# Designs tried in a protein design chat: VHH binders against TBC1 domain family member whacked (wkd). Part 25

Target 1, 363 residues: TBC1 domain family member whacked (wkd), of Drosophila melanogaster (Fruit fly) (q9vgl8)
Amino acid sequence: MATAPRSLDTISLCSTVSSCPDRNGFYGGFQRTDKPKEPLSKAQIIAREKKWLYMIDNWSIYMSKNYKKIRDRCRKGIPKSVRPKAWFYLSGAYLLKKKNPNVYNELLEKPGNPTTIEEIKKDKHRQFPFHEMFLDEQKVGQIELFNVLKAYSIYNPKVGFCQAQAPIAAFLLMHLPAEDAFWVFVSVCDVYLQDYFIPGLEVIQNDAGILEGLLKKTCPPVYRHLQKHKVEPLLYMTDWFLCAMTRTLPWETLLRVWDCFLAEGIRVIFKVALVIIGASLSRHKVRKTCTGLCETLAVLRSPEEHIVEEEFIINNMMRLNLRVEDFQIEHTRQKARRAKQKAQQEAESSGSGNGHRRNMPTL
Key: E = the ipSAE of ESMFold2; O = the ipSAE of OpenDDE; V2 = 0.75 times the mean of E and O plus 0.25 times the DockQ between their complexes.

## First folded at step 13 (VHH; framework vhh_7nfr_2)

Design y3 (from x4 with S57T; at its last look DockQ between E and O 0.56; V2 from the best seeds 0.70)
Fold by OpenDDE, look of step 13:
Structure y3 (fold): chain B 363 residues (1-363), chain A 120 residues (1-120)
Amino acid sequence: as target 1 above (363 residues)
Amino acid sequence: QVQLQESGGGLVQPGGSLRLSCAASGFTFSEYWMSWVRQAPGEGREWVSSIRGSGGTTYYAKSVKGRFTIARDNVKNTLYLLMDSLKSDDTAVYYCAKDSYYRLGDFDYWGQGTQVTVSS
């Protein structure tokens, strides 16, 4: 009985599995890094840590009066030692936990929806298979991942479980205790990525239109290329947005992006996407080789390493001359467009009904 | 081996309706996104619609939104495309495509296609 080769989604798993994990816990995969981080001096790290701890101790005051300072510190990157606590506060999870004492434990005791439970069980082993926490089913990471996803599915039955949530939950569990990870996860799913995981909702479609509009503004040549080849944003953005880049970015880049994401919201994901799209297709030579849908998608799904590098993403994201108002304008435009389309469809459906009352002659 | 077989194509008048089917085998059908992609004569491939493995989530290209409906029967391992209000511009070979587990638009297998011709 030949065991059917588990179709490992060929993310280029050809990375040599090391016998030792890297500094982040990875034995292999594209998120493993052996590159030394340009070390901030110990003194600089300590100074940053102290600043963050002070902010956290005075969080309500800082968020109300000094949000800009918080934002700017997130953009510089949160020190590893304080990142879990910082994320817990940035996301508002600390308030959720405070308002809902013991709720997580209560959710763990509930059986959940049997269908959802089976879906979670099928998917949990696919999350970060090269990370020390998730290597096998007996690892604490997989157990906690199941628990967090189950708990959430019960907590928010409108969503239940979406596969795209699993990498987010796993990513959070690498940084936070299970309960804290759960509340950050709740915040991410219900606030930051609101309605993304509800079946049938067109929120991501609206955001696809926004991304396209912003791309038209920021990189017209790339926009024209995508239009020419009918490459719609939904075909490449879904994995980026639904998973909050957890499956797309190198680890250090991902951490920096999440520092910003939790501080500034979904706009950060838009900006990162725009940088990736713009940089990947910026070269005329590359666009010439992308002669159609599949070739273009291949380029977007496999960005060059330098494009997804931490400093490249952060620097170019900050250089995007996109204001909050630009997002609002584009959001309004997309809403208007959808309303018009709906009205047209309704008009066409109503107009087709009046024609065939053929007067059957009363015999 | 993964197999995808399209059927239901044909000649239809403008404003007419057509139902395409794609029979799938060789993989756990319910776990994967499935897509329809079309190619008009002399044109490149155009994404038409996609549906999630478990159902419930569907996406449509701008050009077909409101006119086409994608559906699936996971018991029968069959993908469907109901096409209403057909236009001349919908004339194309329609392909069934298997997507990756997580990613919409990551097409790894294709059917042979079925011809749809919209002509008065």
Scores: ipSAE 0.856, ipTM 0.950, lowest interface PAE 0.5, mean pLDDT 90
Fold by ESMFold2, look of step 13:
Order: C-alpha cells, then sequence, then structure tokens
Structure y3 (fold): chain B 363 residues (1-363), chain A 120 residues (1-120)
C-alpha cells in the first residue's frame, strides 16, 4: 500500500483540535491555519472594498460593458467583507432569487423523499466537522445545511441528492444567509457544474477525458508518466471536480479559486487541477520514485505546501497556455470518442457471446 | 475490524468468463465506494473498476471497459466482478479494496486476493 489504510472519517477526527477557532472558524482539520493573513495595507483593503461596492451597485452595466474589470478584480481576490455579496452577484443568484419569490420557503414546506431525507441527515454530520458552524446537530449550520439540501432535492428531482453536493452547500452557508446560499447553490449545481450530479454521475467521465487531453498539451512528461503507470484521471480528479475543490484546497486558496470560478466558470477548476498535477510531478526525481499506481496517487493527493498556496495557484493557472477554444475542442473530441466507445460496447454485447452457457445476475 | 475476502478465481481459456465475489464485513458496506484492483506477476497494481455505495455509479479502467461488469449486493454485503471476454493480459491476482467515504482510489483496506489465470 502507498498510504496508510485510514478512512476519511478517521482522518478528519484524528486532526488536532484547538480551544479557539482560527479567523475562518476552524477548531481543527487541514483547512485550519494559525498563520497570519498575507498583508495588504488597510488603505489597499478599503480601496478594493469601495471598488467592489461600486461595481455591485452598478452590476448590470459592468457585466455588459466592462466584464474584464470584474474578472480582473476577482483574480486579485475579493475582500472578505464583500465576498459573500460579490459571490451572490457573480453567480447570477440575485436574478434567480428575484425571479422566484417565496420558492425557497415553499420548497421547505414540502415533505421530500424519505430515502433522500435519510441520506442528507447522515451526510450533514460529515461536513466540516471542526468548523464552528457545523460542530453538532444543534448548530444553525447543520440545520440550514439540511434545509438547503432538502429544498434542492425537491427543486431539481432529476438530481435529487448527491453526497458531493453537501460540501458545496455547507461551504456557501459559511458565507451567505440560507436562502441566498440556496440560490447560489442552484446556480453552481445547474449551470457551473451542469449535469454533474444526475444519478449515474456519467458526465464527469467526459471532463476526466478533457483533463487528460489538456494535460497532454500543458505538461507532456507528466501525462506520459500517468499513462505509463495506468493512473486514470477519475481516480484523482473526481472529488476535485464534483466538490468544486471544497474538500481539496487550503482555505485561503479555496476562497481565491472560488472568486475566479464564479467569474470564469468550470475552466478554473480544470486549470487548478492542471497546476496541481503538473507541479506535483514535474520533477523527474519525483516521477522516478512514483513507480506505480498507489505511489503516484499519493503524490497527487498530498501536494507540497508551496504548490497549493494561493499566489502559486492563481499565478500559475493564469500562466497556462490554454485558450477558451482549447477547452471546447477537447470537449468535442471527448464526446465523439465516448459516443464511438458506447456504440462499440453495444455492438460487442449484442454479438459477442461466450462459448459456454452462463447465468448472469441483473445489474 | 474491516475484512474483505475474495473468491471465484480460477483457470479459464481466452474468451472465457468468471465471476469474482468479495464478502465484506466490519463497516457499513452500502456507504462506501468499492474497487477491484489487480496485480500481474512482476508488475505493479492496476485499478480495474469502482462502484459507488448505492450501486448507481460504476467506473472502469480503459483496459476492461465493455468486458467487465462491477456490481454489489448491499443486502448480502458482497461485491462482484463479472469478467467476460478474458484475455491472457487479464491474468493477475484480483483484490477487493474499500475506498474512503467520498473518494475512490484511496484503497484504505484490501482483501487477500484471488488468482485469475487466462491460458490456452
Amino acid sequence: as target 1 above (363 residues)
Amino acid sequence: QVQLQESGGGLVQPGGSLRLSCAASGFTFSEYWMSWVRQAPGEGREWVSSIRGSGGTTYYAKSVKGRFTIARDNVKNTLYLLMDSLKSDDTAVYYCAKDSYYRLGDFDYWGQGTQVTVSS
């Protein structure tokens, strides 16, 4: 084994716990930090806050005439005091809420599917267990997490509930009141991560292929290493993408990535993934020690601290030589490849019987 | 204590079929991703297939997609691998592995393995 056999639950519970929360509300866990925040001057913070509040007051004008300014300010980082409101506007949730008065409350009044309710109750206790909002079932955070997830399962019954959605909803509730968090959550699940959570989780397989193709373009030696050791992308990217990095990145990096993600969409998640994969395996000495599947996955799951620091991630995702068109080209290529593979599989199953009679269980 | 016990391996000819089973105990089986991983003599371990706790999502390595089927019975706490159209390259020890709650590919716990040999 490349790693110690530990469940996710035991890893989370084995983290050290402090008697007081950090500046982000964590008593423990890998997302807690005792390190001081990077210094911006008080004047810089105030200036950025003023610019953001002005943009929000004039949102439709900026979106239509100067989106580049919005994007560039997201890339610099949204000031903590303004970030919740900025996310509400960036996601388009303000329009969703305006168009759907009373819908959240109406959804909460509905009973919901009993099986889905039980799944949500089990999963809500696993979200950010060392964060002050989610310490136990009496905390407002766990109550509102249940409400948001239940409301969504009724709002979009094609999806219902997927366990990967819970960390996203919990993350949003740390920043926004419940109804606002619900509409940002709807936007993220239905627009940014469109169709990711439909049962069967088939859509993520296309994005795994896209990531592999983009890696071949951006870092060929790392691509070749992963191919050589048969390390398929679903093994390392599925959690990153389905949870939108909420369980993957240190807290401050996660906030900066989401500032960009809500402005620029899923390609930010791809770029962050490419930076992590490339930087983690770029040195030949590291690849030489990754002699198999488990050793290579361990490196990708435990990136060196400097690789996941916020300025490294933000700067290197900007430096990737990828255009928006590169993503579209790969999307088209992977859809075509998957369609051909599906047709071949169906032809083989209809005509490729074994020489012996066999009784097979229904799947 | 987590325990995983594979069975169903054996000798088959190319083109043949086998069904592997893995009996699981010591954890809430239906909540975890489960995986099959194989190891040929003198080679590293190779991921084969994974299945979500509910059974509603299955993923396959490129080398076995279309030929192998992963399934689970959450009443019997048993994981299955139906192997069709077997090739000599499929010869390996096949391991059942328990993944973590949210993340496939962690391979937290392993069985002892069952030998599959494909030879004419």
Scores: ipSAE 0.646, ipTM 0.879, lowest interface PAE 1.8, mean pLDDT 86
ESMFold2 (binder alone), look of step 13: mean pLDDT 85; pTM 0.866

Design y4 (from x4 with S100E; at its last look DockQ between E and O 0.55; V2 from the best seeds 0.00; counts 0 for: pae E 3.4 > 2)
Fold by OpenDDE, look of step 13:
Structure y4 (fold): chain B 363 residues (1-363), chain A 120 residues (1-120)
Amino acid sequence: as target 1 above (363 residues)
Amino acid sequence: QVQLQESGGGLVQPGGSLRLSCAASGFTFSEYWMSWVRQAPGEGREWVSSIRGSGGSTYYAKSVKGRFTIARDNVKNTLYLLMDSLKSDDTAVYYCAKDEYYRLGDFDYWGQGTQVTVSS
């Protein structure tokens, strides 16, 4: 009786699976919450909802003339009832859908790449296994997840499918109908996370350099610690950035971060990362216990609960004294650095070619 | 049981090249990120390179970028590291590491390592 090797994706499933889902549909896992949200008054919620609905009805005008107001309302958090619609508009998905009528349905009819289809099938069951929509293959969530991922792989054949996309698609399907989720997903993959999923592209490496530069500015002691132990950003940021924090943050935190992310772009992910890194390694005592690469990575991958709490993340993200210009400066610096490195490599490769023309003596 | 076995280490002169191999067994090799990590004498472990399960994405440490090439053969369940333009600072024990399914740098299994010595 060959005991089938239990696939070690033991995510710490030790969270007691409840017989009842939480308010967000989770039966278990780290994103399940039984903590009551400090409720805004019903009156406050209704007032916020009305404001959002009004903005959505006048979206073009608000985006052009009052973006700051939209941004600020996103930072305060979007009401649950209007969040799907808000995300659909914030992402620009409403325009994509309008410009591409029936395209989603057409994509569903196409067979897709057989290899990609198999990859999607292997990965779909791993997404939010404790959520009511994704509990088993017969659930609508898994079916729609397959459809959205397949459709995207056909829609953007340069990307095809990346495993990191699956949690994003699943997360969107929890909030949006499949077609709407697809278009938001297209926007996220092709605009917000542009080129992140293309094999061989060094975009994430560039962003690693940006993150490191920003960390040097915002948390010099933590930066020095990571340098000392040669902990490069790629080792911890890949999961955060490629999945847009969908696998890293508690649910309520994730929702708030995404409210900001869709409004303000990838910079929000950078800021969240900086808060997590800074807070996780801020204490000298913690840095002293992190004596190497593995220990440091363990701390970064398992942040203390208070660090990833909604209010902690949002408040500290807003307190980061990082301007758009700071990102631009670091981006420019990283480009220059890469150009220099490339030039050096080319020079070294050209210099090695001239040595061995040994003059074979003309006999 | 997951097994990783490194080979190909040795003595090489500065500027030389070396090819490391890691034979993997006990898991679906093509589904996991694989990494090379090195440890110089008296120093901590340093990440060198990683490659995605499908082989499409490769990442390199700053110290080896442009000199080292990570590759994999999923049919042979083998990970490779091509090391060109070797420097004295590349002297280390090189370890093959299995990563988690979704997470680069989350090493769950390690090989025994192979010694690389770069010396005149």
Scores: ipSAE 0.850, ipTM 0.946, lowest interface PAE 0.5, mean pLDDT 90
Fold by ESMFold2, look of step 13:
Structure y4 (fold): chain B 363 residues (1-363), chain A 120 residues (1-120)
Amino acid sequence: as target 1 above (363 residues)
Amino acid sequence: QVQLQESGGGLVQPGGSLRLSCAASGFTFSEYWMSWVRQAPGEGREWVSSIRGSGGSTYYAKSVKGRFTIARDNVKNTLYLLMDSLKSDDTAVYYCAKDEYYRLGDFDYWGQGTQVTVSS
């Protein structure tokens, strides 16, 4: 059966579409902005570009002997002109591509799993529907998105395809040629978000627990509020983590967060999440109105613009009272809790031989 | 016109079992995450369980993990909740809710609910 035709008029009453794209390619949606950007001076931009090009030309030396400078320059923001190349190096994709000549094209020639192919086809046209690259099925962006996702599903059959991967791949294609985007995508899915997309999606449950524990340390009143109203973190954090914020942040903030994410890893996603949760619910006036599940989730899903502004996010994630040890302590606590839960579950199963029949009509 | 219709509630004894169903229409059921949410008298809504659109990934609130099982039948467009080892704290109206096709917690559409009462 043919893919159903798409019309922008059928998307949403709250969506607006312009006849012209913004400076980032968006015709509408929350990531579109008509707000002027106050840029650095031309001299400042050129100076930063030169520093980045020099670092890229000497990448192995900087990574081995001066990583702090790479990290600090990522935190300042990567100039637009060099960002694609910087991401290619930061992710390690340049090594992956070099070690795997022709592999991407070979993967594209394979048929793939038919069920997985159908899932990809359904999902590819949903990505960034207001962006010029993905506006229509005939645009090269949707073709390249299908190719990258198909190639990955064959490359890593343990994962196959997870819906959450599509926005990541689409986001990378906005910046990089398809094969380069594929290798950055492989690195993100297999290293940065390791095991996130394995069927069962168990790692995200563990990370939801870690986030909850870290929130207790960074924002105790907000933690207590969420505990009181039984608002569990999985309900608001799954797409933040699985999609690496690509559906969550305004465009300019997203780019800055990814500059840091590719340098510093998943802890950046945790820190951005903690900033959003803390800032959104820190005021008692706001918590007073968040007396239930739906009200609280609405606040976390639609944070005030100042909270997701790029400098607010970057500065506040760096001022969080968190050390690397805090992440390790919480990871260990969640591992112990999971082991205890498995032991209790197995004990209850073994002790329920005369219990009620399970009536589950699942596959 | 998203429609969600719950059934299967009723009165049970503590330790008993109950199977809830939710018939879904007006959207491509297999593409969306689905959730069960409950509300006890005089309390706020509480998330119970969620399942990924394709099935195979299931999530449970701490209060029900190990006792409840969520499932879906994407051919019949039906969501299920098998409730075992029921206790008085499980007494509530149980709602079926539609989430998004890539995330939890939107709860865009709700059913009318089905009453579950656990009493001795």
Scores: ipSAE 0.422, ipTM 0.795, lowest interface PAE 3.4, mean pLDDT 85
ESMFold2 (binder alone), look of step 13: mean pLDDT 82; pTM 0.841

Design y5 (from x4 with K62R; at its last look DockQ between E and O 0.54; V2 from the best seeds 0.70)
Fold by OpenDDE, look of step 13:
Structure y5 (fold): chain B 363 residues (1-363), chain A 120 residues (1-120)
Amino acid sequence: as target 1 above (363 residues)
Amino acid sequence: QVQLQESGGGLVQPGGSLRLSCAASGFTFSEYWMSWVRQAPGEGREWVSSIRGSGGSTYYARSVKGRFTIARDNVKNTLYLLMDSLKSDDTAVYYCAKDSYYRLGDFDYWGQGTQVTVSS
């Protein structure tokens, strides 16, 4: 009885599994890197670390008076040694933990929803299967992943569990102790990605409209191409946004993006998406080869390696001439558009009801 | 082997309604996003609607939003598309598509399609 090969979603499994993990704990997969990072000098690293530690020790003051400095340091990249602590503070998780002493442990003792528990069990093994923490079910990573996801599902029963949350939780567990990871995860799901995981909510649809509007502004040729082939943002952005790029970006790029994301919010995800879309379809030659929906989506889902490189993403993200006001404008436009559409639908539904009162003749 | 079989297509007048079905087999139906995609004569494929494996999340193309309803029966391994207020522009071959586990719009399998014609 040949055990049917479990359809591992063909993430490019062709990466040779090494016998040794890379510097980030990966034995294989697209997030494994053997490229030496252009090392900041030890002195530079130490200096950056000291600055971050000082900021963290004075966090309330810095956040209130010197947010720009925090933001700019995030944009430069957080040193590896202080990144966990920095993320814990940037996300506000430190306050959540402080306000909710022992809540995580209490949640661990609760059974949770049986259906949700089964869903989590089915999904946990799919997260970062080439990372040392998640290689098998006996690894601490998978155990803690289950715990964090279960705990969250009980903590926020309105959301319960969404599959897109699992890679985020796993990613956080690579950097943080389980309880700290839980509170950062709570912040990410309930604040940064608010309502993204609630079934039936159209928040992501609104954001799809925003992304499209921003694309129209930043890269009109690409916008026109996507319009021509009826490629709606929902078809390519869902994985990027719901998973906060954890499944899309190379590891070093992902870390830098998250440094910015936790400091600046969801706008960073929009900007990264715009860079990927714009760069992937910027060349006229590429657009000519994308003759339809599927071809265009294939290009967007498999960006060229140079497009998703750390420096390329960060530099082009910073070069996007998008202000906070631009996002607000698009948000307002999308809200108005939806209101108009709803009104039209209501008018059409009300108009169809008046026609067929056929006067039954009074016999 | 993954199989998708569409049914329920036909001729309908403008303003009419139609229900499409897609019978799925060869995979754990409840774990995957499912989508409807259509292709009008002489045009490219157009995404219509998608539904999550658990059935909790549904998405619609702008062109069909408010008129079409996607649903699924995971016990019967069947995908549905309820189409109301049909327009001439809805005339197309409608395809059922299996998506990837995590990603909307990552179509890996397609049905043969069912013809929908909206004409007076």
Scores: ipSAE 0.852, ipTM 0.948, lowest interface PAE 0.5, mean pLDDT 90
Fold by ESMFold2, look of step 13:
Structure y5 (fold): chain B 363 residues (1-363), chain A 120 residues (1-120)
Amino acid sequence: as target 1 above (363 residues)
Amino acid sequence: QVQLQESGGGLVQPGGSLRLSCAASGFTFSEYWMSWVRQAPGEGREWVSSIRGSGGSTYYARSVKGRFTIARDNVKNTLYLLMDSLKSDDTAVYYCAKDSYYRLGDFDYWGQGTQVTVSS
């Protein structure tokens, strides 16, 4: 047989495995690091821990009267020792758990939809396969992952289970006890990523358009390159947004991005995406090598290490020339565009007039 | 071994319709995003449409949205593209491609393509 065209070989995340886990529990994969990070001094860590614990003790006051302080401290990075508790409060999961005593345990006792349960069982072994918590089915991490995903599928049957939710739940279980992780997961899926996981996965399409419009503002040459080669945003951003970057970023960067994400919402995911896209394609020499769809996607899916480093991502997302109004303008523009597309599709359908035309034929 | 075989291409007049098929084997078809990608004469490849493994989510390039419909039959391991209101600029070789379990756009494996020609 003639050789089929190939645009990109499968990216391997697991080319090297170590006999010892790194400081974050990874035996391999792109999220493992052997390089030391220069930490804050012990005095600086203690000072930040004290500030965070004080904010948590006075949470409603800070949320109502000094949200800027919460945001700024998230942008600095949450100390590792307090991060789980900070995420629990930032997400609002604290209130969800308080309002719903025993609900998680009650959900675990229910059988669930058999089809959904089988999907979860098949998918749970794919999450962070080189992390000590998830190495195999004997590890408590995979058992807790199943439980959280099952409980959620019963809790919100409109969604059920979407494969993109599994890495989010697994990520949270690395930081929080199972019930706390469940309520943070509910908040992320139902508030931060509202409607993303409804089975049609329609909502992400609007955000793809918003991202494209924002890119036009932040990096016009990169925007024009993508338009020229018809590289549409759904091709590179869908996994980034549906999984909240959990499969995309190196570990330390992911933690810092989530510190910001839980404070500021989906706009953080947009900003991180814009930094990756812009930095990956900003140089003309790189764009010259990206003369087609597949070459361009390869660059976006394998960004240079310096682009996804912690301080590069955090500093550059804060330097983007974007205001909250810019997001609203693009949201409004994309909503109007989709309304006009729907009206045009209805007019074209009515012009040729046959009710059978709009149904996919059955075989 | 992953195998993808397209069929259903041909010559059609403007405004006409075609249905493309892609027979898939060598992998668990229902677990993977599948895509259609086309290449017009003298041009680069252009993404056309993608469908999630379950069949529950479909995405379309702006140039074909509202005119093309992607579908899959996970019992027959077959991917489809129903093309309506065809235009001359839809003339291309149409490839089916296997994406990854979690996302569209990986294009891990490609078929040999089927020619679609829209001409008066």
Scores: ipSAE 0.666, ipTM 0.883, lowest interface PAE 1.7, mean pLDDT 86
ESMFold2 (binder alone), look of step 13: mean pLDDT 85; pTM 0.866

## First folded at step 14 (VHH; framework vhh_7nfr_2)

Design z1 (from y1 with L104F; at its last look DockQ between E and O 0.51; V2 from the best seeds 0.65)
Fold by ESMFold2, look of step 14:
Structure z1 (fold): chain B 363 residues (1-363), chain A 120 residues (1-120)
Amino acid sequence: as target 1 above (363 residues)
Amino acid sequence: QVQLQESGGGLVQPGGSLRLSCAASGFTFSEYWMSWVRQAPGEGREWVSSIRGSGGSTYYAKSVKGRFTIARDNVKNTLYLLMDSLKSDDTAVYYCAKDSYWRFGDFDYWGQGTQVTVSS
């Protein structure tokens, strides 16, 4: 399980902090940019906003009869002004909130598990420490982050709190009012990332195997390089998947990936990962400099900036030649490998077990 | 100053067992992920296992899963590796590594290593 960066007071050794925030609210860190963003024309923005508002007003019809249009518009990017409402609908959180009136407020009134509360308090200061919303302990951002995480831990006590959930909750609070963010958070944790956060974190290991198998198909030379240097996928993919890329991608790319993720599910996270892995190691020249475990991990954990730019990520994930069947094939292969591993382990541990009685005289 | 000292290595026969220890000092041990990494003669480094600061989450390389157990004692500030069903290709120098608070596999600090040899 990954954790967020430290507070501003602990970063003075290794980072730069600006006196004013960028256009996204960041004072520093890798998600800050001083590069101006070239805007769409005003007419283009208004046209896209109108299309989205119309779809939201007719949501059940579009979901049942024209989902492809919702998906395609997500892939183009959701306009900033409508994105929070679009995410609320895409995730199904609007139905969760309607079905559960007052539940969020009721959960906030409960004391929660004291051990879990202490873990949340430690982690909330580490989320987006360079962002204006989370800098000050007394600001609403820190208070709302604590409340959402506490409410969830009571709502789903089988999970409680996993540190990887904190960046997801913080990310949603940057876009949505607290109760709406809570229900999107519930949907993401319990549906999109189903069972990821159950203590022990065993479920992510299946997806690590699936990712490795898909990499073998999409970029065999990179797969062979990782095998040669014994760089197992859990070392680089665990943080990517458990945090849904919130600690991995530049801000604009993260927003675009989440537009797709909420529409299409976990396969988007797989595809983004495959693009990062493939693009980072696809050139033979780069692989030659990656002569061991640590050198190879460094490349994967600090991808070149052009690889994680929004248009590069979105275009290349859509160009991957992967169908739903490819994911199903790898899921089946991983289940077969686990079943074989379990059978072999049982044979090795029980190969000297008690036998049946033998007709041997005692001496 | 972060210090990591491995011990418990030695010579064992195939099928045997061994327990490695790593004494840690100079940091709040219970807050950080810890890893074991090994290096066989003439080979590169290979990740073996990692454990969360609390001890509640553990991960293993495919080559050792089911045979090795990582554990920690946060009172004694000691990391362990319990190695069962040892094979000749487990022969290596085993390093204790301190990861970050954030994730495992950072390998920010290393011990000097302890030799494990699996041979008759």
Scores: ipSAE 0.644, ipTM 0.879, lowest interface PAE 1.6, mean pLDDT 86
Fold by OpenDDE, look of step 14:
Structure z1 (fold): chain B 363 residues (1-363), chain A 120 residues (1-120)
Amino acid sequence: as target 1 above (363 residues)
Amino acid sequence: QVQLQESGGGLVQPGGSLRLSCAASGFTFSEYWMSWVRQAPGEGREWVSSIRGSGGSTYYAKSVKGRFTIARDNVKNTLYLLMDSLKSDDTAVYYCAKDSYWRFGDFDYWGQGTQVTVSS
């Protein structure tokens, strides 16, 4: 009597769709939260708001002379009421908009690349489907998402459209008017995540090497585990980095991370990744259960709730004590490594003198 | 139903070349990342390479970078792996895998695999 293999019950995470949205506009999904936020006192919130408004009114001076204060205030978290404006300034989008009056509207009138347009149409409905702005095609969010992505594809034809951009654009539209969201999006794609969305570029591969090097430094046991099971960073980091954590983190954590990300750059994403990786695999018991590639990736892609909690991420990110120099060192190491690999490949290809023309199938 | 069928495996000498193919059906092939994963005898699964649905972006494991080339024909719904400069350590069953929509390396469907043996 051959015991029928127990059908792994697809835990249909029936994300119970509520009839009412949460405080952030979510009817369901992993970013929905009914947990009360530990409220700062009204007085504290007002005080923080006033400070931010004052900084924004004096932005040029603060950025030049008091960047540390801006950074530190971002690390504490930006009040909800001023966050849109703060992000607009932090990203430099305010300057982009100022330098490019009416450009967004002009871009909206242009037809764009037909192929890119079709790609955007296919992808727009997949973005935050449980959020009130994006529930269906008639919602303002989906319309504006299309517009922002189309506009960007025309604005930067070298990139065009990458699917990973869509969640970023959608996330920004939840906080900003469409035009402002567009310019923040431009800044994020062209500056913060420079070259990440260009086909064929190995920027993410370089960053994978950097992440691995930093992990070796910050959490050697986890690094060794990943090496043992041949779990390369690209397999788990790509979604985190290309989407700037928009699809990975709980909503409140995401907001705090973006406060820091816009102030401090891509290094924040590295630090968050390191915290997630380190915490997820730090326990020896967990590593013992991760006997291979798939098991390890499953753990990394589905971190425990406490690991991705707002205070856990922020506090541990700050404790990593990684300096700018540490990133530069790893960057240099990875560059040197790639150069060596390329040289070896060229040497091996030159030694095999027999001219069999690689008929690369003409794609 | 999603189907993946690998072919092209065989016996090859060290330094030789081999071309693997994977015929895909049951889904919109061009919309998904596709990957090659291998498993040597007595070892765990090792990611080899991935290619984006639209093409253009390819990723390689460190162990095969510079020697292997992943390609796809979206008209034929076929994934390819060109393997050059083969080594004994490349001996494995090679699997074609469909990735999830957003993530390469998140494999939701697998082929039956094709055996590659590199032996003098």
Scores: ipSAE 0.745, ipTM 0.908, lowest interface PAE 0.7, mean pLDDT 89
ESMFold2 (binder alone), look of step 14: mean pLDDT 83; pTM 0.842

